# Designs tried in a protein design chat: VHH binders against Putative lipid kinase MamU (mamU). Part 4

Target 1, 297 residues: Putative lipid kinase MamU (mamU), of Paramagnetospirillum magneticum (q2w8p4)
Amino acid sequence: MRIAAIINERAGTVACLSPPVVAARLSAIWTSLGHQAHVTLAEGKDMGRAIRKACRDPAVHAVIIGGGDGSLSRSLKHVVGSGKSLGVLPLGTMNYVARQFGVPFDLDRAAVALADAVPTPTDLGRVNDRFFLIRACLGAFPEFIRSRDEARRKGGSFLDGALAGLTGLARGHRLIEAELIGPDVQARIATSFFMVSNNMCRDSDPFQLERERMDGATLGVYIGQGAGPFSLMDLGLQVAMGRWASNEALIRGSLPWLEIRTRQRKPLVSIDGEVEKMEAPFRFDILPGVLPMLVPK

## First folded at step 1 (VHH)

Design h02 (framework vhh_7yz9_2)
Fold by ESMFold2-Fast, scan of step 1:
Structure h02 (fold): chain B 297 residues (1-297), chain A 123 residues (1-123)
Amino acid sequence: as target 1 above (297 residues)
Amino acid sequence: QWQLVESGGGLVQAGGSLRLSCTASGFTFSSYAMGWYRQTAGNEREWVAFIYSGGSTTYADSVKGRFTISRDNAKNTVYLQMNSLKPEDTAVYYCAAGLYDILTGYYSEFDYWGQGTPVTVSS
């Protein structure tokens, strides 16, 4: 098949291995397996342009994004409806999407696995005009991600980013006040944590964001029961220790759609780990089977 | 019919304490999150504290460390213990009930409000 791979040359793995070396290695692997591959190195605004170009190319069968979860998430607006299959190379720090789809973290094995993958219809979440593969969050968690990413951009290590994120959580004291509307449900909430997942997370670990399937045609809705910033930090420690999955501080459910009307006009929203301000109200929908993902065996 | 009845308000000197009570009837109290809000003349109601059905609590920054919310499910009552009161705590205090298990198919919103109880903190 014809593969267009767009690699974020600022991704940590790529920076360590030299971007041209990574590009040459990927091209050689895919060519040796009988595919035609064009590998593009890009950063910032050039990533979006390269992805759009690949998605508009009638000769391209698959688009593979090499980068973090944010690069992959930002590609969705171009890939959806393009007729192309989407693959992910785990070149970021967390690589939640690669983990969810069983992509090996070793670069060479990831490249081989993606080339041999069968396009699998995959659901997408949508919040207003934005797609998400894994989750969208409101509340203290977007502040954690923002603080972590800011520290990382200032040349901090992963540990520095994690510490900055925890500090951001502690400083952000305000609850999300919102009205929720869904099928046969209407409720007002005040919470420090609100997450909408693409499909239900495994009951044992909603914060690992692992799912048994990505074609269940449902959103997973997760609401904190009033945990403050210090309680969220404690939950973070409990997650690391594998003990919080049965915690009564979390309400969970399955809905095909919901609308959230926040008191704050433009709260922070995180979408697949990328934080931005979005204007309320927020309409969430599940879009069944709209994205053919390259899922390794 | 549902009802929320607040009591325990009154006049208190700065640095003093008051305990507000809110007794619920007409719904399954133990299933509801309970909250306290306050309102000063000319301003919108502001949140003070919440206690969820499971017993977890959260507080507005302005009252954290001074106020404690608690509940007694056997008495269908939520309490707000207010310590180290300041003149700026002067307001009408309202209790509210909301069903936080949105997935049971019940319609619920914070339209379950009490009539309010005035608290005046003198300097």
Scores: ipSAE 0.000, ipTM 0.112, lowest interface PAE 18.0, mean pLDDT 74

Design h03 (framework vhh_vobarilizumab_d1)
Fold by ESMFold2-Fast, scan of step 1:
Structure h03 (fold): chain B 297 residues (1-297), chain A 122 residues (1-122)
Amino acid sequence: as target 1 above (297 residues)
Amino acid sequence: EVQLVESGGGLVQPGGSLRLSCAASGFTVSSNYMAWYRQAPGKGRELVAGIYSGGSTSYADSVKGRFTISRDNAKNTLYLQMNSLRPEDTAVYYCARESYDFWSGYSYMDVWGQGTLVTVSS
């Protein structure tokens, strides 16, 4: 097949190595396996432009993104509907998606595994106009990420980022007030935490990022408890009726869609680890099987 | 006192078997994603096998059908059973624990063992 690989030259692994050496190595591996490969090095907005170009090329069969989860997530708007398969090289710091789909961390092994991979239909989450492969969050969590990223962007250490994140949480210490509307829910709530996952997290635990499957056609919805005795009363009733699972800390549900109407017009939203302001209301949908992922066997 | 200690490496002939052990202290193996990595001379570090807290497992294509990752919760120990060994399996093998930072949303391997050498040679 014809492979277009777009590599973020500022990604952790690539920046440490020589980016041209990485590109040449990938090209050599895929060519030796009988594929026609074109490897592009890019950074910033040029990543999006290169990905869009590859997705519009009728000769391309697979698009492979080398970078962090943020680069992969931002590629989704170009890849969805393009007819191309999507692969990921674990060249970032976190590599959640690569881990979820069993991609080896070693560059040479990852390249070989992706070339032999069969495109597997994979679900995507969507919030308004934005796709997510792993999750989207509202509340205190996005504020922590924003404060941490600001500190890190200024050349701070991981500890500096963590301290800035905690400081941001202290400053943004407000419950997010929202109206929830879904297939079997209509409730007003005040909470510091909403997480909407692409499919259910393993063991129904939102603190675990791994999922058993990515084709279950469901959103996993996780809502923090502790916002006061009346803030989750409607969901508490539904839990008692067997519609939702709960424990001391969380209420969780499996839904094909959910609308969240926040009192705050433009709260911070985290989408696959990237924080941005997004205008309410927020419509979440699961999109079954829309993304053919290159999943190693 | 969080620590991982590997053992069981050594010299073995092609087609032979070895079982690697990784003893954990200061935390519970079954509560975390745990993995085996390896690094051959002149190569980068590669993920060999992983086991999720729920017990499901994953393997690199090069070792599927030959290697088996497992754990003994009572002994708080991770294992890698290696069968049908090949010269290409020669490497230093490391066990590692994943940590998830809920507030940052990031996962990373935060605890690594010292490594154990496996040499497959006639």
Scores: ipSAE 0.000, ipTM 0.144, lowest interface PAE 14.4, mean pLDDT 76

Design h04 (framework vhh_podentamig1)
Fold by ESMFold2-Fast, scan of step 1:
Structure h04 (fold): chain B 297 residues (1-297), chain A 121 residues (1-121)
Amino acid sequence: as target 1 above (297 residues)
Amino acid sequence: EVQLVESGGGLVQPGRSLTLSCAASGFTFSSYAYGWYRQAPGKQRELVAAISGGSTLYADSVKGRFTISRDNAKNSIYLQMNSLRPEDTALYYCARGTYYDILTGYSFDYWGQGTQVTVSS
């Protein structure tokens, strides 16, 4: 096949090994296996442009992104609908997506595995016009990330960043007042957070970001139950049987779409670990099978 | 009461091996991912190894030398450290969380108190 690989040259692994050496190594591996590969090194805005060019190239069959989960997430707007398969090289710290699809973490093994990988239909989440592979969050979680990043920009350590994030969450977060509209649900709630996952987390547990499958055609919705004067249970939510479950700490549900109408017009939203302000209302959809991922055999 | 207790640290000569253990109590052990972090003198705290189910990840500085494993029946996580170097000297911490949180450091569900490893000669 014809492979276009776009490598984030600022990714930790790439920076340690010299970007040109990594590019030459990947090209040599894929060529030796009978593929035509073009490897592009890029950073910042150039990543998006390189990915868009690859997705528009009629000769390309597969686009492989080398970088962290953030680089992969930002590629989705170009890859979706392009007709190309998407592969991931585990060149970041997290490599959650590579792990989810069984891509080896060793660079050489990953390159070989992707060469013979099978395009597998994969679901995507969407909030308004933004795609997500992992999750989107409203409330305390985005505030935590923001505070942590600010501490790190001041030259703080990893632990300093984490402590600042926790402190910011405790002191700075406010309850989210929102109206929820979905299939067989309409409720008003005040909570510290919403988490909307691409498919259900393993064992329906939001502490497990790993999924058993990425083709279940559902969003996993997780809402802090005891966080404020109202909860979904206290508001007499009409719950479709089998879709919503609750315990003392958390409400969880499985649905194909949800609209969240926050009182605040531009709250912080975390999308695949990246924090930004986004304008309400928030429409969440699951998009079944829209992304053919390269899954190793 | 969530509790993670590290043990197995000590003083060891370069090139030798050491095994760290992390004993967990107060929660359902099998539901979580785990990581070993270390803080070396003059450096920030860094991820050394992570495990979620049977899948593992290692920092480049320890890859090929360290092995992380878990025993769900004993509610324990282990770090086998081979070919130790003076630069491996650090306080080693066991952490519990989602795999994403362990890898990113974005959120800490729980940390143990740490066990000191000193490599010198």
Scores: ipSAE 0.000, ipTM 0.124, lowest interface PAE 17.3, mean pLDDT 75

Design h05 (framework vhh_5c3l_4)
Fold by ESMFold2-Fast, scan of step 1:
Structure h05 (fold): chain B 297 residues (1-297), chain A 125 residues (1-125)
Amino acid sequence: as target 1 above (297 residues)
Amino acid sequence: QVQLQESGGGLVQPGGSLRLSCAASGFTFSSYAMSWVRQAPGKGLEVVSDISGSGGSTTYADSVKGRFTISRDNAKNTLYLQMNSLKPEDTAVYYCAKDSYDFWSGYYPTYFDYRGPGTQVTVSS
């Protein structure tokens, strides 16, 4: 097949291995396997332009994205509807996605696996005009990410990041007051944790790294309850029996769509680990099978 | 400037034990949390264990809880991993790292900017 690979040359793994060496290595591997490959090294605005160009090229069959914070998430708006299959190289902020689809972390093995992969229809989540492959969050989690990322940029460890995140939660306005509307759901909520997952997570823990499937045609909705920063407060949730379950920490449900009207007009939203302010109201939809992912056989 | 060097890997039979060491230099060791990370053939990086700078707090992956123990000697700038009841699925290259994967994010990289070259652990008969 004809492969367009766009590699973020500022991704940590790429910088460590030298961008020209990575590009030459990938090209050599794919050529030796009988494919036609064009590898583009890019950064910043050039990343988006290169991805858009590849997605609009009728000769291209597969677009492979490598490296950098938010690169994969930001590529989705160009890949969706392009007719191209999407592959992920684990060169930075896409390591979790690569693991979810069984892509090896080793660069050479990843390149081989992606070239031989079968395009598999994969669902996408959407919040307003933004796609997400893994999840979107409101409330405490975006504040946690902001504080953690700042600490880690300053040379902090995993535990330093966790402590900074918790400090950010204590200081920031993170409570979500909202009206929820969905199929057989209408409720007013006040919660510090709200997450919408692309398909249901394997168990009830929203921090699990794996999903059972990515073609279930459902959003997974997770709302904090109980004492502390993840409490569901003051407002009742009216739910359809059989679609929702609860435990000590979370209320969880499976829905094809959900509308959220927050009291705050521009709350922080995290989309696949990237934090931004978005204007309410928020419409969440599942888009079944719209993304053919290169899943190793 | 930051340098990490692992040692102690090797071939061991199922049910056996190994102790890995990591010599650290180029930073104030006691001020940073440390991690052990592994990569099995054909798989991505897995965070095995983390330890706080003081050594007062530790975490473990579910796959190794009860079998592995992380510790550190801040006077010697050395990190340790005691591995007991080893299984074939523990076969991997083990890396010492200053930064580890953030479990809470679920989407951020398991790539580590400060990690050593690794030491091979093979569990077979």
Scores: ipSAE 0.000, ipTM 0.102, lowest interface PAE 19.3, mean pLDDT 75

Design h06 (framework vhh_8fcz_2)
Fold by ESMFold2-Fast, scan of step 1:
Structure h06 (fold): chain B 297 residues (1-297), chain A 124 residues (1-124)
Amino acid sequence: as target 1 above (297 residues)
Amino acid sequence: QVQLVESGGGLVQPGGSLRLSCAASGFTFSSYAMNWVRQPPGKGLEWVSGISGSGGSTTYADSVEGRFTIIRDNDKKMVYLQMTSLKTEDTAVYYCAKDQYDYVWGSYSYFDYEGQGTQVTVSS
């Protein structure tokens, strides 16, 4: 197979080693396994250009992106519809996507596993014109990420970022006020936590990060509930057998699409761990099987 | 660019009626919900009523339900508040307010723009 790998040279693993050494190591591994690989080191806008170039190259069969979840998420607009298979090297902080698809965190093991991987049709979530592989969130979680990222941008460490995020969450507690519209639901909500997952999360995962499958053709919708500001604003949200369930902390449902109309026109939205302001209303859709992912055996 | 001009306020006796008008310009009128909010003397703003961009949905504060009617004329770019059975508690400056969306949000509405207001005084 002909592999185009685009590596974020600012990634921690790459920065600890010489970036050319990482590129040479990856190339040597894939070549030894019978593949033709071209490894590009990039950052910022150069990374986006390299990914787009690879996706438009008729000779390329697979695009492997080395970086954090944000780099991968931003690449989806180029990879979707390109006919290429997508692989991920876990070079970021959380590596939710790599974890979801069972990619080893060790760089050498990851490279070998991706070379042995077979393209597997995978669903994508979409919110407006943005794709997501794992989840999109509104409320307290995007505020946490923004506070963390701002502290890190100002020269803070990972721990400084985490602390700033926690203090930002405590001080800037945000309540999402919104109208929720779906195939069988229309309700007003007031909540600090709203998450749309690509497929349903495992009930056994306390962080709602793992899924049994990525081809179930459904969005998982999770809404914080409880006393006070985490409660639903009315009983218009119908809990239906087979689609919606509730417990002490969350109301959860399985929907092929939903629209959320927030009181704030341009709230913070987290997409696969990356925070940005997006203009409401928000239309969420599941796109079944549109992305062939390199999933390790 | 957005301009809202209220009119129709005045002095009325308890049990009387008034019709407030709001002339809108500077935006695509039919694409946005419109609201009436009021400020009684010495109190904060109180949401009164809202109407969706199409006019297909209306909502009212409990204090005015059954007494007030909100209507809009998209061709004339006007929104109206028909007030009946007025009470002394209805005394306030009434403001026309442009919503951020085309749907009625009710008491949770977050307004893009408010007009200059029109005074309603209900007194014997």
Scores: ipSAE 0.000, ipTM 0.132, lowest interface PAE 17.8, mean pLDDT 77

Design h07 (framework vhh_vobarilizumab_d1)
Fold by ESMFold2-Fast, scan of step 1:
Structure h07 (fold): chain B 297 residues (1-297), chain A 121 residues (1-121)
Amino acid sequence: as target 1 above (297 residues)
Amino acid sequence: EVQLVESGGGLVQPGGSLRLSCAASGFTFSSYAMAWYRQAPGKGRELVAGITSGGSTSYADSVKGRFTISRDNAKNTLYLQMNSLRPEDTAVYYCAAETYYFLGSGWYDYWGQGTLVTVSS
């Protein structure tokens, strides 16, 4: 197939190896397997331009993004509707998307696995005009990531970043006050933790990274709750909403769409591990089968 | 926007009965859990009875068997039927609309202005 690979030359893995060496290695692997591959090194705003160019090229069959989860997430607006298959090389820190789709972390094995992959229709989550492959979070997780990234930008190590994130969270995260509106739900919440997953996490546990399928056509919604919930409210949730379940730590549900109206106009939102401010209200939708993803066998 | 208006309070003899009503407006009444609270002289507010959007009910031990909570979703109205009233039931009674999920905001969402119930000879 004709492959356009766009590699973030500032990605941690690539920065440790010479970017031209990584590009040459990838090109050699794909060529040896009978594919035509063009590898582009880029950074920052140049990534978006390179991805858009590849998606508009009628000769290209597959676009492979080498970078962190953020680079991949930001590519979705160009890849959706382009007719191209999307693949990911795990060159970032967490690599949640690569992990979810079973892409090997070894560069050579990843390149081979992606070349042999069959395009598989994959659901996407959407919050307002932004797509996500794995999850979007409000509250504690975006604040943790921001504090971690601030410490690392000041020249701290990975562990220094993690400690700074935990310290920032512990220093009194404000509760998110919001109204929830869904197909069978109208509820007011005040929580430190809110996660919307592309499809349900394994065992309906938001701390599980694995999903058995990415084509279930549902959002998984996970909301933290404090000690001492009012028992009548718990009963109301369980009786009125067959898709919801509640326990001492967590409310969870499966919905095709959800609107969140936060009191704060521009809260921090994490989209596939990238933190940004987004303007409320937030409309979440599941988009079934819209992305042909290169999933290794 | 949201309004809860209680009525039906008054003076009643011990052993008597009263029916309280709460007229709701400004929200989708049928989607909310509803409750009656009371505040007796010298005490804090306490839950008397609750009813979910699905119709399941709960009562404080002190009123169980004597009070009945009910709702009419077509009329957007909550009721509390109070039988075998005792002097200890003397309080201002408040209607409350409660959501399915409440964290850090306490155990109520919206309050009415209250209606006084006095049980004395």
Scores: ipSAE 0.000, ipTM 0.108, lowest interface PAE 16.5, mean pLDDT 75

Design h08 (framework vhh_gocatamig_d2)
Fold by ESMFold2-Fast, scan of step 1:
Structure h08 (fold): chain B 297 residues (1-297), chain A 122 residues (1-122)
Amino acid sequence: as target 1 above (297 residues)
Amino acid sequence: EVQLVESGGGLVQPGGSLTLSCAASGFTFSTYALAWYRQAPGKKRELVAGIYSGGSTVYMDSVKGRFTISRDNAKNSVYLQMNSLRAEDTAVYYCARVTIFGVATEYYMDVWGQGTLVTVSS
């Protein structure tokens, strides 16, 4: 196949190894496997431009993005509907998407695995006009990510980023007042966070929010248990309808769509780890099977 | 630079005991949570036990009461004491460094060891 690979040359792995060497290595691997590969090194705004160009190129069969989860997330608006398959090289710090799809972390093994992968229909989440592959969050979570990224941008270590994120989380731990509207759900709630996941996360591993599947055609909705003014009784009947479950810390729901109407007009929202202000109300939808992902098997 | 190295795996009879060790280097060990995962042939990798920086622990249901995770910050090491071993405990055991992505329940692992094999058979 014809592969367009766009690599963030500022990603830690690439910067450490020399971007031209990484590009040459990837090209050599894919060519040796019988593929026609064009590797583009880019940074900042040029990443989006290169991805858009690759997605519009009729000769390209697969687009592979090397970078963090944010670069991958920003590509979704160009890849969806393009007819191209999407692959990810684990060149960021988190590499949550690569982990979720079983992509090896070793660069050479990852390149081989992606070239051998069969495109697999994968669900996407959507909040308003933005796609997400992993999750979208409101409340304390976006503040954590913003503080972490700001500290890292100032030349801080991963630990510095994590500590700054915890500081931001403490300050951003404000109650979100919102109205929830969904299938058989209408409730008012005050909570510290909402997390809307592309498909349900596993309960068996508290250290890995891993999904069993990415084709389950459901959003996983996670709401922090808050206090007042709205009680859990407001969700009692809706929970009885079988879509929701709760425990001491968390309310969980499996829904094909949800609308969140926050009292604040433009709260911070995180989309696959990238924080931005977005105007309420927030309409979440699951989009079944719309993204052909290169999933190593 | 940042590295986790497991040791202590081997062949043990059912009902026996084994202690796994994980030696860490290249980071401030005391500030991180560490976890033990295992992967049996043909199965997915699963969490066995975890220990937070403050000393709190979590365990997989099937190992509760049999396995104990502990840490020694002075030695940059985490340990898994495995008692009353069963055939189903046969797996490659991995040590992992736990990071915090957002909230307390949103952790993930950014550094893995190479693994150590534990075989429980007669």
Scores: ipSAE 0.000, ipTM 0.325, lowest interface PAE 11.0, mean pLDDT 77

Design h09 (framework vhh_7yz9_2)
Fold by ESMFold2-Fast, scan of step 1:
Structure h09 (fold): chain B 297 residues (1-297), chain A 123 residues (1-123)
Amino acid sequence: as target 1 above (297 residues)
Amino acid sequence: QWQLVESGGGLVQAGGSLRLSCTASGFTFSDYAMGWYRQTAGNEREWVAFITSGGSTTYADSVKGRFTISRDNAKNTVYLQMNSLKPEDTAVYYCAKSDTYLPFGWSTEYDYWGQGTPVTVSS
């Protein structure tokens, strides 16, 4: 197999081991396994350029992204429709995508596992023009990530980033007022957050963040505790119909699509751990089987 | 400094019960959601149960109906009552405050994680 690997040279693991050393190690592993590999080191805007080039190369069979969840998320617009399979090396801090697909955290084991992986059709979520592999969130979660990333950008440690994120959550007391429109849903609600997952989380629980499958052809929609005693009243019938369920902490639903119309025109949205401002309304869709992922055996 | 001290683990037969405790210091306990996580050999930490500052609870599928999480804010302690234990519940159990995890419930690495309390369930 012809492998194009694009490695974020600013990723923590890469910086610790020296980017050229990581590139040489990966190349040696894949070559020893009988593959042809080209490893590119990049950062910032050059990541997207390198990924796009690999996706357009007819000789390439697999594109492997080495970095954090943000690098992988940004690759999706280039990989979708390219005919290439996508793999992830867990070189970031959280590595949620690598965890979800069972990629080993040890670099050598990860490289071997990805080279031996069979491309598996995987669903993608989409919010407006952005794809997501794991989830998209509105509300308290984006504020946490933004505050954390700002602190880290200013040269803070991981703990400084976490503390800043918690401070951001404490300040983000404003509720999201929104209209929900779905296949059998039209409701107005106020809540602290929305989470829209690619497929249902195990037990429909956002605290778990694990999915049993990534080919179930459904969005998992999770709505926080609500603003007050009447914030979820409009969803009562939909909950009773069995499409939506509730517990003490949240309301959860399984839908092929959902539109969220927020009162705020450009709120913060978190997509696979990356925060950006996006213009409402937000149209969510599940895209079944559109991405062949390199899933370890 | 944040500190969490877990206790209550041990050896138990399948079908038995254990109660785990976690005592917190160095933060305003009542303001935070608390959770229990477990780790088996060769695996990352897996979320087990959460309790919010208001007392609302949620559980992983594998433990729902068997485990109960509770808290005592006066004692800065969170508990995990484990009933109908199975061999697959064998793990080292850790507690954490919810904002230790980005974004909701997945385990992460922090210096203040406790030593954990080992639970072994024999068949």
Scores: ipSAE 0.000, ipTM 0.125, lowest interface PAE 17.0, mean pLDDT 74

Design h10 (framework vhh_podentamig1)
Fold by ESMFold2-Fast, scan of step 1:
Structure h10 (fold): chain B 297 residues (1-297), chain A 122 residues (1-122)
Amino acid sequence: as target 1 above (297 residues)
Amino acid sequence: EVQLVESGGGLVQPGRSLTLSCAASGFTFSDYAYGWYRQAPGKQRELVAAIYGGSTLYADSVKGRFTISRDNAKNSIYLQMNSLRPEDTALYYCAAGEYSFLPWGSDAFDIWGQGTQVTVSS
């Protein structure tokens, strides 16, 4: 197999171990296993160019991204439809994608596992024109991530980022007013957050960040009941939706698509941990099997 | 190199209190989120409490009775356990992982202590 690996030089693990040493180690491992590998070190915007080049190369069979969840998420627009398999090296802070697909965190073990992996059809979520591998969120959680990232970018410590995030959450104790439109539902609600997952989380608990599978062809929709009994939730939603369940804290649903029409035109949206402003309405779709992932077994 | 060491376990009577401590070494303490898990004989390991910076999360079974806290100056995490019940008997583990604003399952934590036994019995 011909492997194109693109490694984010700014990733903490890579910076700690010297980028050229990491590149040489990866190349040596894959070559020793009988593969042809080309490892590229890149930063920021150059990552996108390198990934696009690899995806357009007819000789390449697999593209492996070394970086955080953000680097992976941004690569999806180039990888989808390219005919290439996608692998992830867990070089970021959270590594949600690597954790979800069972990629070992030890670099050498990860490289071996990815080289021996059989491409597995994997579903993608989509919100408007953006793909996501794990989840997209609206509400309090995007504000937390934004505040944390801003504090870190200003040279703050991890603690400064955490405190900024908590302050953002406290100030963001507002209900999102929205209309929900789905296959069997049309309802107006007010909630503290929406979380739309690529496939259902285990036991319908998005806070566990665990999924049994990534090929179930469904979105997992989780809606906060932050106002408790005073939620402006349309009662019709609870009665009409055969796929929905609720408790004191959450409304949970399994849907192939959902449109969320927020009262705010351009709210903050978190996509695989990266926050941006995105224009309403928000159309969510599940795209079954469109991404062949290198999943260790 | 990176290590978590639990202490404070022991035998205690029902209705009493106990404080567990977790000392962290070998890494930057504030760059991690921390949790307390427990495992009783014949049962699955379960999350008891977690702390993400200053935010806390508790399992329903302990909410209102247990309190998790951190002391960055001492590189330590604490679990204050009040109104202990026989069903709280378990091996308690301290765990650390990369920061997250949301609670996550046990397989999300990468660093685990060796555990400290808590027995609630008359």
Scores: ipSAE 0.000, ipTM 0.144, lowest interface PAE 15.3, mean pLDDT 75

